# VH-VL binders against q8vy09r84to250, part 2

Target 1, 167 residues: q8vy09r84to250
Amino acid sequence: KKVLVPIGYGTEEIEAVVLVDVLRRAGADVTVASVEQKLEVEGSSGTRLLADVLISKCADQVYDLVALPGGMPGAVRLRDCEILEKIMKRQAEDKRLYGAISMAPAITLLPWGLLTRKRTTGHPAFFGKLPTFWAVKTNIQISGELTTSRGPGTSFQFALSLAEQLF

## First folded at step 1 (VH-VL)

Design R06 (framework fv_refanezumab)
Fold by ESMFold2-Fast, scan of step 1:
Structure R06 (fold): chain C 167 residues (1-167), chain A 120 residues (1-120), chain B 112 residues (1-112)
Amino acid sequence: as target 1 above (167 residues)
Amino acid sequence: QVQLVQSGSELKKPGASVKVSCKASGYTFTDYGMNWVRQAPGQGLEWMGWINTNTGNPTYADDFTGRFVFSLDTSVSTAYLQISSLKAEDTAVYYCARDSEWELLGFDYWGQGTLVTVSS
Amino acid sequence: DIVMTQSPDSLAVSLGERATINCKSSQSVLHSSNNKNYLAWYQQKPGQPPKLLIYWASTRESGVPDRFSGSGSGTDFTLTISSLQAEDVAVYYCQQYYSLYTFGQGTKLEIK
């Protein structure tokens, strides 16, 4: 089972690290990809995160799951990555699993049109940005292919839910 | 125990306005969306739209724009449906219904319904 | 939006006999990732609000008698009452919750 976890400048460390650790422990082949020009990126709290590859190496790969961490400006960096947007839109078109936590649903997925017909949760500070019909106040929300979650405090629940769906 | 209790029946003349209430108890009001469903006499159920109880923002089905307004008073755990410029065709039972979390169920709890009769 | 069509509009069945109500959606309500059908069935008795019977096409709500069962996938769904009892006289509605919410027009079930 192949998993992509993209990171960028300002990615929330707990969300990214918990995703990678839990999914690898579950037996997934996790690729961490930087959307920046370098493998090393500084997270939202100043921690240095080291990716396995640049996102350009992932453009032609097929993943069973793509899971987006949040953070500011991390979610914005992910949103503005054209390669990642194309990967995510292919993921949705192919009916393959994808997920987003914290700021990523509202900041990254919503602008890409990937929340249509999907019940979604997200970070409380950005909950009001979600479409009113589809916004729910749950720690974990599964809506078909999409799983969303609230923030660092729900990171372990989010990662476990994705692992359960993947296997 | 979860309950949704609606206001009593209303008899109105064409052109008047009506405001129906739906008071929730037994759960955290802002954790579940509130839906409105109309049923004209002898007819089926028609989903009107919903209101996000956390943000206060309403979403209306295409047939229910303009004259219909969904609102909230979170301090008393109550949702409201207001209909302006009433027409005879608005005569119906109006239900509030709680949205389920996690897409587990459709609408798990319903109010008892409020009959609105519009006659001249 | 997704249009839900039920058949028949009305049905008369003798006590103890099997009742079958059909529901068709204008597009699939099956989600590919979780393999669940976003389809519910409700029972409405005169003067009462609807009561949820079945969700995810085939899962019975707690407290619903086992004579009620749901089946189908994608666009074609069936509600079955294996042995009709007097208290089952009602109008039955299917509902999709895949994309917003729409109800079927209802099927009135009466005793023959």
Scores: ipSAE 0.006, ipTM 0.498, lowest interface PAE 13.8, mean pLDDT 87

